# VHH binders against UV-B-induced protein At3g17800, chloroplastic: the designs that were tried, part 8

Target 1, 346 residues: UV-B-induced protein At3g17800, chloroplastic, of Arabidopsis thaliana (Mouse-ear cress) (q9lvj0)
Amino acid sequence: ASSASNDASSGSSPKPIAPLQLQSPAGQFLSQILVSHPHLVPAAVEQQLEQLQTDRDSQGQNKDSASVPGTDIVLYRRIAELKENERRRTLEEILYALVVQKFMEANVSLVPSVSPSSDPSGRVDTWPTKVEKLERLHSPEMYEMIHNHLALILGSRMGDLNSVAQISKLRVGQVYAASVMYGYFLKRVDQRFQLEKTMKILPGGSDESKTSVEQAEGTATYQAAVSSHPEVGAFAGGVSAKGFGSEIKPSRLRSYVMSFDAETLQRYATIRSREAVGIIEKHTEALFGKPEIVITPEGTVDSSKDEQIKISFGGMKRLVLEAVTFGSFLWDVESHVDARYHFVLN

## First folded at step 18 (VHH; from ab5 with T105Q D107E)

Design ac1
Fold by ESMFold2 at other seeds, look of step 18:
Structure ac1 (fold): chain B 346 residues (1-346), chain A 119 residues (1-119)
Amino acid sequence: as target 1 above (346 residues)
Amino acid sequence: EVQLVESGGGLVKPGGSLRLSCAASGFTFSDYAARWFRQAPGKEREFVSGITSGGSTTYADSVKGRFTISRDNAKNSLYLQMNSLRAEDTAVYYCATYRLTYLRQYEHWGQGTLVTVSS
């Protein structure tokens, strides 16, 4: 039995449990429960989802009455838009709270907002560098893909994680966001792969069966999909074929991904809900700050500053592993919530 | 659905004034930079004025001192006050918004409102 000491006078701890602060009444309630009584989070989420369903059913009835002549249509539409925006924000914050819960269950602390460090070295990565917990949260096949992703990002410095680099904060945030999307994609594909592996219906039929003809056709389909849909190539950048001499090794999951037709690959590379996209954007902005832009006299948009930060390659590895894990959890959480409160419309 | 709806265009005599409005819906307007563009018949679309999410403004040289851009984030609205109008200001005026996130760029355009400056 471990004695818990908490100072819950304000309902929040002095240190936030996650970089994104929740704004909706439901989100603030869930934040309090995450800190004070984490075992109650599933029940609290179920309550909030039931409230959302009740509100949606009631709004459908009131929407019909708003089309009646003589009603102030402009004011009613304004109120309806405000309620829909609040419903969307509430749902986003429920999803985020559940992702944070999964990190808490794994006993992994999220990285705090990146800010100038008082550390004499000037490095921003003051967070723990232990990554073994994060690595163990993924299947062996998924981890092979994550390792390849890290190799592409870190290059030759995979073996010297104490090296420090000056790098654009905007670039680090973009790598983090892309890694979240990659984790979402990997979890989605890995779930299908593990099911088909259990049923012995994977392409190639056995562990040793990797014919060059089947891989060549899968590679050609992937290249055609990337050529016609650049967003697919950008999203799946960690799985893309590299030029000759690449350090990236083929893997069973990589080969499985290469076997997809172009439509399947594009579907799997897409975040299913705008709410999931929204929390990725809000989470990364909470970590790295909003990207700032200027409008030039010619009317074009530009980044307003080229802010540089110092970060070790070990710190970068920790960020990327967290990002992939966040995306993996987001896939699970989105699927769980959609089964109980339908919000994925495509 | 994302919408940008311009209004306030019309016919005005040289030296007159018009105020254009752009109503935004379906997205969080306060997170976006906003710009006005215009396109005269047979000409390329050109920049008129812009305002960042933080309120910093930019004007094309041809409109400085005559036009004023503003925004009201509480009403999700962008405005262009046009004074001392000239015949060369005749164009379709477009409202546009832009946001950069760590995932992507977002750009939205209105359908335009016609401004005609004629005696």
Scores: ipSAE 0.768, ipTM 0.898, lowest interface PAE 0.6, mean pLDDT 81
Fold by ESMFold2 at other seeds, last read:
Structure ac1 (fold): chain B 346 residues (1-346), chain A 119 residues (1-119)
Amino acid sequence: as target 1 above (346 residues)
Amino acid sequence: EVQLVESGGGLVKPGGSLRLSCAASGFTFSDYAARWFRQAPGKEREFVSGITSGGSTTYADSVKGRFTISRDNAKNSLYLQMNSLRAEDTAVYYCATYRLTYLRQYEHWGQGTLVTVSS
């Protein structure tokens, strides 16, 4: 009768809190703390970053490692490379743990690894389609851009989220990864925008004489270049599709982004660290599996043997919102860690 | 710094054997597919053999049964065992690696090692 008892036939193998499993000693330690004592994660991370700093400082003292002939130089370089790779892996796992912590603080469960479906429809999307928590995690201006990103990905099916599509798993993973990059970019720009808005140094409101033209060109440009240039989506956002009597409401963040010169846009469209790129790649591979590759008898690489999956448009919307949120959190986490343990080179 | 360094090339008589090596550094070699290509004087570069990260192998028809590709992920190394060598196998042999992720494609090339088959 009492369902408060946890003894009531609950399974003993708890579900993982995130699709990527951490392998380094630091990562395994943080994984345990994330589950058991999440309030201690910040202190544990500081401790691990101090250890990384000490390790890197001792390695940097060997800049005068010459002194002896080529064989010793080759072995020394290989040992140094191994240690640097291990520090990079450890740092990646620290960053990932912090991103997972931010999802846990928001009370949002990460989507589990995509697996064969037992659902009668064959759909892989077993995750909830309600997305209110994810939508609330972004500034209103940032969310306007996210909404337009969703509209471009989902097309006319924004209103029919129960529809199911059969689509390449590779393509879904690519959309997810691109959406992570987009969220990273948006957070980077939004932080600058919010600061300048608070300090009253923004250039100004939208140019109403240009809004319809910029909107049309931005939308077409976005459709032409979405996969390779996430900043294109920012230029195409903010479209209202409603009625003759609807007020055309320009996106202030879109206008702000359009005021940047090409060099600034290119810089902001770039993920700053190799570690952040590595996290995106490892996280997406944990979600979707490694992309399948075949080497043809002609010597070319072929990925067309990719698995097809069935996913609802609501499931896809949930994936894209999570991806954008992941990218937004990754920007914050990368910046936080870089201030304490410098690793960003540009 | 990403680097692929081929070695083991040299002069060998027809019917002889030679083993090429490619040492990888600056990236996680085990995540990559790897291929050997060759370019003979005055000709275009051509595929020789490939091996996926999972170990599946592919050979060009001209080398099938004579060449064996292998990899040692612990040593970050790719190998090509070349047996029953012919004059037509004379070329610069290149190591190349390829990885597809959900973000991008990665492709790296070595500098090449010369193999000369002559009597």
Scores: ipSAE 0.772, ipTM 0.895, lowest interface PAE 0.6, mean pLDDT 80
Fold by ESMFold2, last read:
Structure ac1 (fold): chain B 346 residues (1-346), chain A 119 residues (1-119)
Amino acid sequence: as target 1 above (346 residues)
Amino acid sequence: EVQLVESGGGLVKPGGSLRLSCAASGFTFSDYAARWFRQAPGKEREFVSGITSGGSTTYADSVKGRFTISRDNAKNSLYLQMNSLRAEDTAVYYCATYRLTYLRQYEHWGQGTLVTVSS
């Protein structure tokens, strides 16, 4: 039912807490609670998830009754599809509300919808340039990967954040969406990495005595051995020269990801739920508007005539950091909700 | 789950008219551009007409002035009004939808409806 907001052009409005306006009864309720009584959001979400479970259980009973003689199979299927779509939409909006809550708890305002230039310079990036709060939200290892991601996107202009570029709005939105996907992936792998890292520290190499002194010395030996290995340094240099054209800092998390087999990488590269994909698409469309397309006289779809916008490299950096953080929060929120209302495909 | 179902095809005399319909289900039709294609026996599929989600229309030169594309988002339906039909309009007509998002593109096709123009 809800896909986009026409209010994308009024980016100076103080009223929206997020660019995507929620349309379902549950979403509108949660939006109100997020603003007025944020401490009640967890309880409100639990209530909404209980209602979803009850509705889903009721449809299961109705589906069984559709095999009773005299029931119109076509009508039953159409009603069931409408109710399933409504439940999915409601769940998407619950997930989105929880992501917004995580930004509010971190004291980070989401970037408002990108509007046609209201600034004399023509620049569209009116959002705050502070990034320190966003940077602190991630483990040191995850942040190293985020920094490399920024370097790939910004290139030689990484240090010149006052410069302004004219770029396709479609491409900015695509970079944002890709960065959300990347943050989702990074959080997923980082959680596994941090758990393994902690367990390796705690067992102390199966020593007979688990003294803190021996554990500390074992850590020092590990650090020295890793730091001095020549092949690791050569590999890092070789990777930076091949495909990127800019400096890419090697990281322990990158090495961990490279150790996965193909099946694990495929699984981790996939967004687990349709609802999470829908959230990313709706959020990016709320931010940038729906991508504009033209149908040519030959019948092909052409998106090359997309709107051009002016954005500073600092504005772009802030946008990408938010996108990665959004993806990271989406992973956590998806996992949290799935434990209470099972919807994720594995 | 996702379905595009064409209807309204049939046999008609040259100079006659037909109205094709395409019913969409399983996705939000109003977010999609929609197109009609056709394929005559032994030939490649060719573009007939398209309409964007915003209502902007495009026509192949061979059908301009004779065919009219329209959509009804409340009914999740796409239409093609075909007037002044000719023998060369004989083909299977396909409904297709397309959406570009910032993550990916989506494309859906119907199974087609046969239009035969002969005396």
Scores: ipSAE 0.781, ipTM 0.903, lowest interface PAE 0.6, mean pLDDT 80
Fold by ESMFold2, fold request of step 23:
Structure ac1 (fold): chain B 346 residues (1-346), chain A 119 residues (1-119)
Amino acid sequence: as target 1 above (346 residues)
Amino acid sequence: EVQLVESGGGLVKPGGSLRLSCAASGFTFSDYAARWFRQAPGKEREFVSGITSGGSTTYADSVKGRFTISRDNAKNSLYLQMNSLRAEDTAVYYCATYRLTYLRQYEHWGQGTLVTVSS
């Protein structure tokens, strides 16, 4: 942190805990608890999910009873649609609150909405550039992928973080959103990668089940024989083949990802829930404003105002790293909530 | 799920009027820009009129002054008032919606409603 703008962060207006303000009754409740009693957020979320489940179960009853009268069926169908939409909004806000909680637990403040700056350079990035906490939140293998992502975005300026560039605000928001999707994807793949590496290497795991006992007798005998024969231990030909000793193979996440076929990659790159997509869209619109469009006389659509902003490369690095971390947390939060209140269809 | 349903098409004499409606469901209509297109037999689809989520309107030159686009976000509906109709206005009219986010573009199309202008 180079102290350039203490007066810009005077604190005369307390900063919100997150750029997206929650509007549902549950979201407003959780926002208060996040600030006042963050240790209670998990219990409050559980209570809200139970209420959502009860609401969904009672609507199943009303759907059955409302099928009889013709004019009443149109009204009941409209009411059921409104309630389902409200449940979806509520669920989105629960998920967002849980992502915000994970940033709070990591002692990382989310960047505020991008707005005009009083800084003499005109740059918009008033947030600190301390990224070490964000870097520690990812496995070393996953962080290598993040580093490569940053290099593609920042180019030769990875080492010149104080330089300021003028960039389209729309483009910055698109990079942020794409980086959220990338973090979601990376976390999904990294969880599988770490599990598979651990299970393939762990010696005790195969001896615990009835099937493992039968296989473990063969495996223990084989491992004892391999250990007793130095020629087999030096043998690199893959036939004796656990990568034992001199056969240590690279276990980088990039290589693991490249081993997937195209259909698996495409499936893993897809955001699983419409709620998660909605969170990304609402969060980025809270940060950067809604993209504006104009309809031309030819009938095409485009952004009529592509505002330019000035941002340092350190500020951009901080945005991208937050975005990847947001996506990583979103994957975890989505999975956690789906186990308690089933909503994921993929 | 997502639907755009046009209505109000029919047969009308030259110089007459029709009002088309498009009912939207399965998405937040007020966040979307909306457009009318038309396709005459044997011709490619062409733009008629559009209205942004903020209410700004655009018209193709061929309909300016005769057609009026409007929206009612409370009813999730788009309208096209067509006055002083001509034989050249005969076409299937399509409702379409569009939204840009930082992740993607969303575009939805209706199935169309036939407007025939004939003596």
Scores: ipSAE 0.778, ipTM 0.900, lowest interface PAE 0.6, mean pLDDT 80

Design ac1
Fold by ESMFold2 at other seeds, look of step 19:
Structure ac1 (fold): chain B 346 residues (1-346), chain A 119 residues (1-119)
Amino acid sequence: as target 1 above (346 residues)
Amino acid sequence: EVQLVESGGGLVKPGGSLRLSCAASGFTFSDYAARWFRQAPGKEREFVSGITSGGSTTYADSVKGRFTISRDNAKNSLYLQMNSLRAEDTAVYYCATYRLTYLRQYEHWGQGTLVTVSS
């Protein structure tokens, strides 16, 4: 078209605010409000949640269910399934819209879908590599943990961000998803830590330097809760996650996490709602495409033929920081919505 | 919740045909690859045919040219058209689905439907 050949400076830029496009009627409405009047999104969400609550309450009364024998019951079950699927989709899209709202409030643009680039180097990372806004969105204690996470992913290249890696797109997407889960976990524990710190009820020993034996035991439990994906520790050069415990500087938040028993750490490492899991999966698929699979003549599933991409270490750092921030916001948004419309089971 | 329900099994003479169906519910079937497996009495379960979410098909050598897999995503259904049936095709046939995401793998199995090929 003749009207929009230029960059984002044109008055009608179609650039989407997020890689995942919302499809439900509520999601499409919220997408419009996100662009035009983003400060009104919380009020629009409240209204949608009230309607979801009203619909759930009325459907529990079993009105108009006993009109004719057996065949009507099968039809009503099918209709109820469709309504519940639509309710779940609506809730997912409300959660996603609220996460996008938090990025907009922070004046941070989400990375667009990864695609072949016009960049002369062939790199996919066309997004800005400045990360100052993302770094400032987290408590100092949480950022120390995020820095350790980045060190595990980037390895020796942490200070050489102009270097370029050629790596599996599947692997990058898996690192992104794992980083979202880590951000969710970190926000969950940091929120508890900050509250206990302001109430001055933190466990003893978190302020002191004591024996490394207790630290070694806490490190093993922490690694079980954090290192669920082998590619996180090996992205930049094959660094062992367990060995890193002795090299990582103790911090108040790390010490606090190490004080949890294994049951608590496992619970905190789990995404609470299926809706939040669904958003992570849909968001990462919007960014990287669905993982490619092939069914072999033997009947097994093969994912080894995935696309290779070129990405700078600075681009990867920006991507991981966004992923951690997304997970952090998702924890807050999930908690906020659950308080108004109960859907979290664990 | 999540369910896969096979149907269409039964008794058929050698050389005959059957069409198996698998109805999916509780998940977004169109995002999943789907496979048919079978298990004859006293034998190990074996792969029959598969179809990806994009529609690419794969067949075990023993059924190529006789069996056709297909899917109808609008009806959340998987099908297996079985022609030129032989006694060796007698088995319980299972529907299975698979999805890989950046977070995890999902796999679902049906209860099976019996196909008996005999005079």
Scores: ipSAE 0.768, ipTM 0.894, lowest interface PAE 0.6, mean pLDDT 81
Fold by ESMFold2, fold request of step 23:
Structure ac1 (fold): chain B 346 residues (1-346), chain A 119 residues (1-119)
Amino acid sequence: as target 1 above (346 residues)
Amino acid sequence: EVQLVESGGGLVKPGGSLRLSCAASGFTFSDYAARWFRQAPGKEREFVSGITSGGSTTYADSVKGRFTISRDNAKNSLYLQMNSLRAEDTAVYYCATYRLTYLRQYEHWGQGTLVTVSS
């Protein structure tokens, strides 16, 4: 919000609130409201969605009329396709504006477009590396899986955030996009998990909070009376509720995900709407530029080499956490909008 | 509906010229790299020429100096100017488009247009 409140002037340049600039009339309108009157964004979005619904309903009536003899069916169908594409672009920009609003409400600035920096180190990551706000935006169970995702990406350097790597810009963008997809998936699954946890219908038995009291306390007292040398923490084969929890940390959300059959997992791993896919692609291209490809003399497409950038592991962690959060917000925003203007195929 | 429609094929004498067009619809053509391929009867499809979204061009050795690829993003169209045609250029010519995003790749193919070079 604070960066977005600046006016353009010769002595001052406004900071963009997001890397992707919106081009549709609705998108430009929402961009202004996000900066000037953010409390009005929900009402403005509702108005834009009502207009989209009216436009879609009117086009449906024209499609039915085009089946009447005497109408140029080929031209009418082509025009209808163009109008549908414009509605899709408008909807994408409404969704993006709502995701940006969620970042603004969380008081988290989106990373700006990655560009050459005047930083003496040559690093592109001039953005703040503090990530506590991002980490708090997720349930504890979801964040546990996000932490594992970070460990996979950062490897042994999870604890060495000041270290700098030179890495393909294409690969950084791919990691970012994959992390958006992962955040979308995690939020979708976590919402179901949290609901079922509250209703006590989770697979695998009981709620962990209900089983925190160990019934083995009486048994441990009995065993201590007959055992001359108590030892706890054995990994192989020994299990109690307390010993199990202290020796192996079960990820209830990971276990929940593993309980899905292949059909359900495939469905949950798929982004529901073309508009959400389009947003991810446009957002990542606004951040990193379009991926560089070449056509080889043999006619194949080669993307193996592109621009190299220098980025700290802390900067990379910040990007990945933002990407996961973006995906999480996108799931919520997509669901919210779909309830008001149906566009999701499932 | 994604479509690539080739046109401009036909019969031409050796040494002649022909200009192929490919009209794209249902996607943002300017974001895509585009390529021409050809397939002669009984042979595998082979690369002819390509042009990236940024305008960089590539040609197969067999057509260098004779063929010119170009694009007009305002018209969503890809072109192949074919000069000094030879009997060996006889084939069905296909346009194809390719886009890489940070999420996935997209590839589309046309149905082809026949070019026959004979005296």
Scores: ipSAE 0.780, ipTM 0.902, lowest interface PAE 0.6, mean pLDDT 80
Fold by ESMFold2, look of step 21:
Structure ac1 (fold): chain B 346 residues (1-346), chain A 119 residues (1-119)
Amino acid sequence: as target 1 above (346 residues)
Amino acid sequence: EVQLVESGGGLVKPGGSLRLSCAASGFTFSDYAARWFRQAPGKEREFVSGITSGGSTTYADSVKGRFTISRDNAKNSLYLQMNSLRAEDTAVYYCATYRLTYLRQYEHWGQGTLVTVSS
């Protein structure tokens, strides 16, 4: 039985569960389980982590037994490095599968690879929105920070979501990546905040939210914690978000973050594992394509490209909310996996 | 540990040939653009040739037609075939890799290998 090939993409055809396609045997296995029996993904991950642990333990024992002449030492180290790289790639894909599983539990589909569509408007953002579901996935305090982040990115267009902008695909990808990092940071600090709030050890009492202290240092530290957000002004049309009636408002989580010393903020602002960095990079490249570079006749690398995309501010909001949620989930899955298979060095 | 290790340099007479290799480790070489640079005594470092991750090649005018850049992603290696060598090709040759992601850029450099072209 054959269906018409031109209509294979609608309701009766397989749809990718995520933009990044997993390549390792473990990743392909988990991708199948994500589609067929998503509730079994945690158990399947446990089995894969046990295999990784066994592989790592075997390599450690082989290194202790190597007392060999020069060529054998070089070959042994090369093989060991290849095995370590394979384990790292497998671990990245396990983490990614767990993030995807958390989106599936929330009944939120990840947006597909961003490309020009056949939509008459030419917009890339023709995907169904699940913005309300994304908004409900976070604590109230974390969502206040997410809303402020959106206001900074969207500016005056926060209330005009049907407007369309033509903007660099590179910049959109950079904003997405920065928003993933921000979600990772927010979840990390929100977990600490929620724990301290529950244990009644929060500084300044329970209702001190009426007293607001806006310090320039706190604002600068917040922007440093994101570390990669040069595109905020571009989305606001070059107008400062603070100059409109939708000014960033204080929140209990923001005040809590501003209470950290600089060393603590610096530590919280960094992604703990190179595997998490790799996931962010691979996921964003799956969404937006690899950034194009050219080697000029003079030998320099040129990353300024003219590719422009059309995207509504509503589409941009959907991307940013997904990115923050992805980062939040990444923090959780990184922590969960590290407790089972130690890989985080900080 | 991230490493780029050049090899294949040496002494060659004018008109001769030499093949440089650069072995990469500690990162996914296939994701990177790669370039060869050289620095002659008393001069600034100059571009020789480059190859993108997609395989597009670029050559400095001074070496075009004489040098060929290539890569073997399975061996994590970059190569420079140098033919019709001249005295002015004498330099320390460096390999370098570059990758841009949506988070940041990555750049790695080798230690260099000496090529001497002399009668």
Scores: ipSAE 0.761, ipTM 0.893, lowest interface PAE 0.6, mean pLDDT 80
Fold by ESMFold2, look of step 19:
Structure ac1 (fold): chain B 346 residues (1-346), chain A 119 residues (1-119)
Amino acid sequence: as target 1 above (346 residues)
Amino acid sequence: EVQLVESGGGLVKPGGSLRLSCAASGFTFSDYAARWFRQAPGKEREFVSGITSGGSTTYADSVKGRFTISRDNAKNSLYLQMNSLRAEDTAVYYCATYRLTYLRQYEHWGQGTLVTVSS
């Protein structure tokens, strides 16, 4: 049974479902559907993607008419750029809505925009510090990498979550954005790792056959052909399959990542689409406000007039876990949408 | 795709005025801070004036009171009104934009427009 009813979220009625407010007609429509009729969101998204495809196809026809003498003008090119920008911004909002949907399906509320709190301590982190739901959303191998990431960020205070620090708001936002990128990267490599892991340990593509009924019926067995240990393979292939699943699985996602050549690693460390980058930037600005900069009398850009905020280590942990989860969902959403409406060109 | 195009430079007599323009395209200009720099022959590039996305202005001491920076976000344009021009204002003037996000920083530069102050 679920151990929690409502201690993960509190104190917002009416409250927005996400810090970023969507402005396009498609985004506003999807925001409404997410709240009122969430079961309709997949159909609504499909409809919006079909509209984007139709609009993009019309641009291709306008290019053909622009090749006619007298119509291939600077004005036509500027209008086409405007339309393309509009489609990209609409697509960003569709992608964001789908990420928000994944948080709603997981029963995890997104942290609201960070603002001065009414808390007497002055802390900005009024959000819940329980993270069990967020931790369960990731494979065990991915979670180990996330745990190490948290340890790096929180340092020795990993076990002292009630402590409060005063820290640059800019720094917190940068850590959040970096953690989103990290979650995106981790999900990308974890999906490949999990697929290769199952292909290496499941002979003939069979899934689990460990039920007592299947054991009694003599479930199809793996032909155990191990070069160095034929006796062990024959023994394990008989009946002990569920109790002696191969422990020759890829060790930890870290080791798998280290097996990539430099070109592959660099490619995987990059956000694939402009739209995904835009979502990360807009989401973090909705959470933390735009970074404040000052132009000095010497002409340099200075961010030292950055607001300081008070945040507990537990609040920071929750924020980082949300960020990693956001990045993980963004990878899935980007991949899903790209399969239906091709936009990833990198 | 990203482009900054300066215009309005030319030859002007000492004590005269010029208005420089910088047209931005390929990005959301209103999200950016913008700056004017200048580089005289044989000298290093130096700051002239800046304006944040929020509209706060900054001037180098050498131009304060004579130059006025402004922006028109509806036209994606940055301006520099230069009055009481002096020979030492002769330089190539560059438009530059800057944006800081939580993910990265963005900086764009124009190609420059020549201002010559001579009799």
Scores: ipSAE 0.770, ipTM 0.896, lowest interface PAE 0.6, mean pLDDT 79

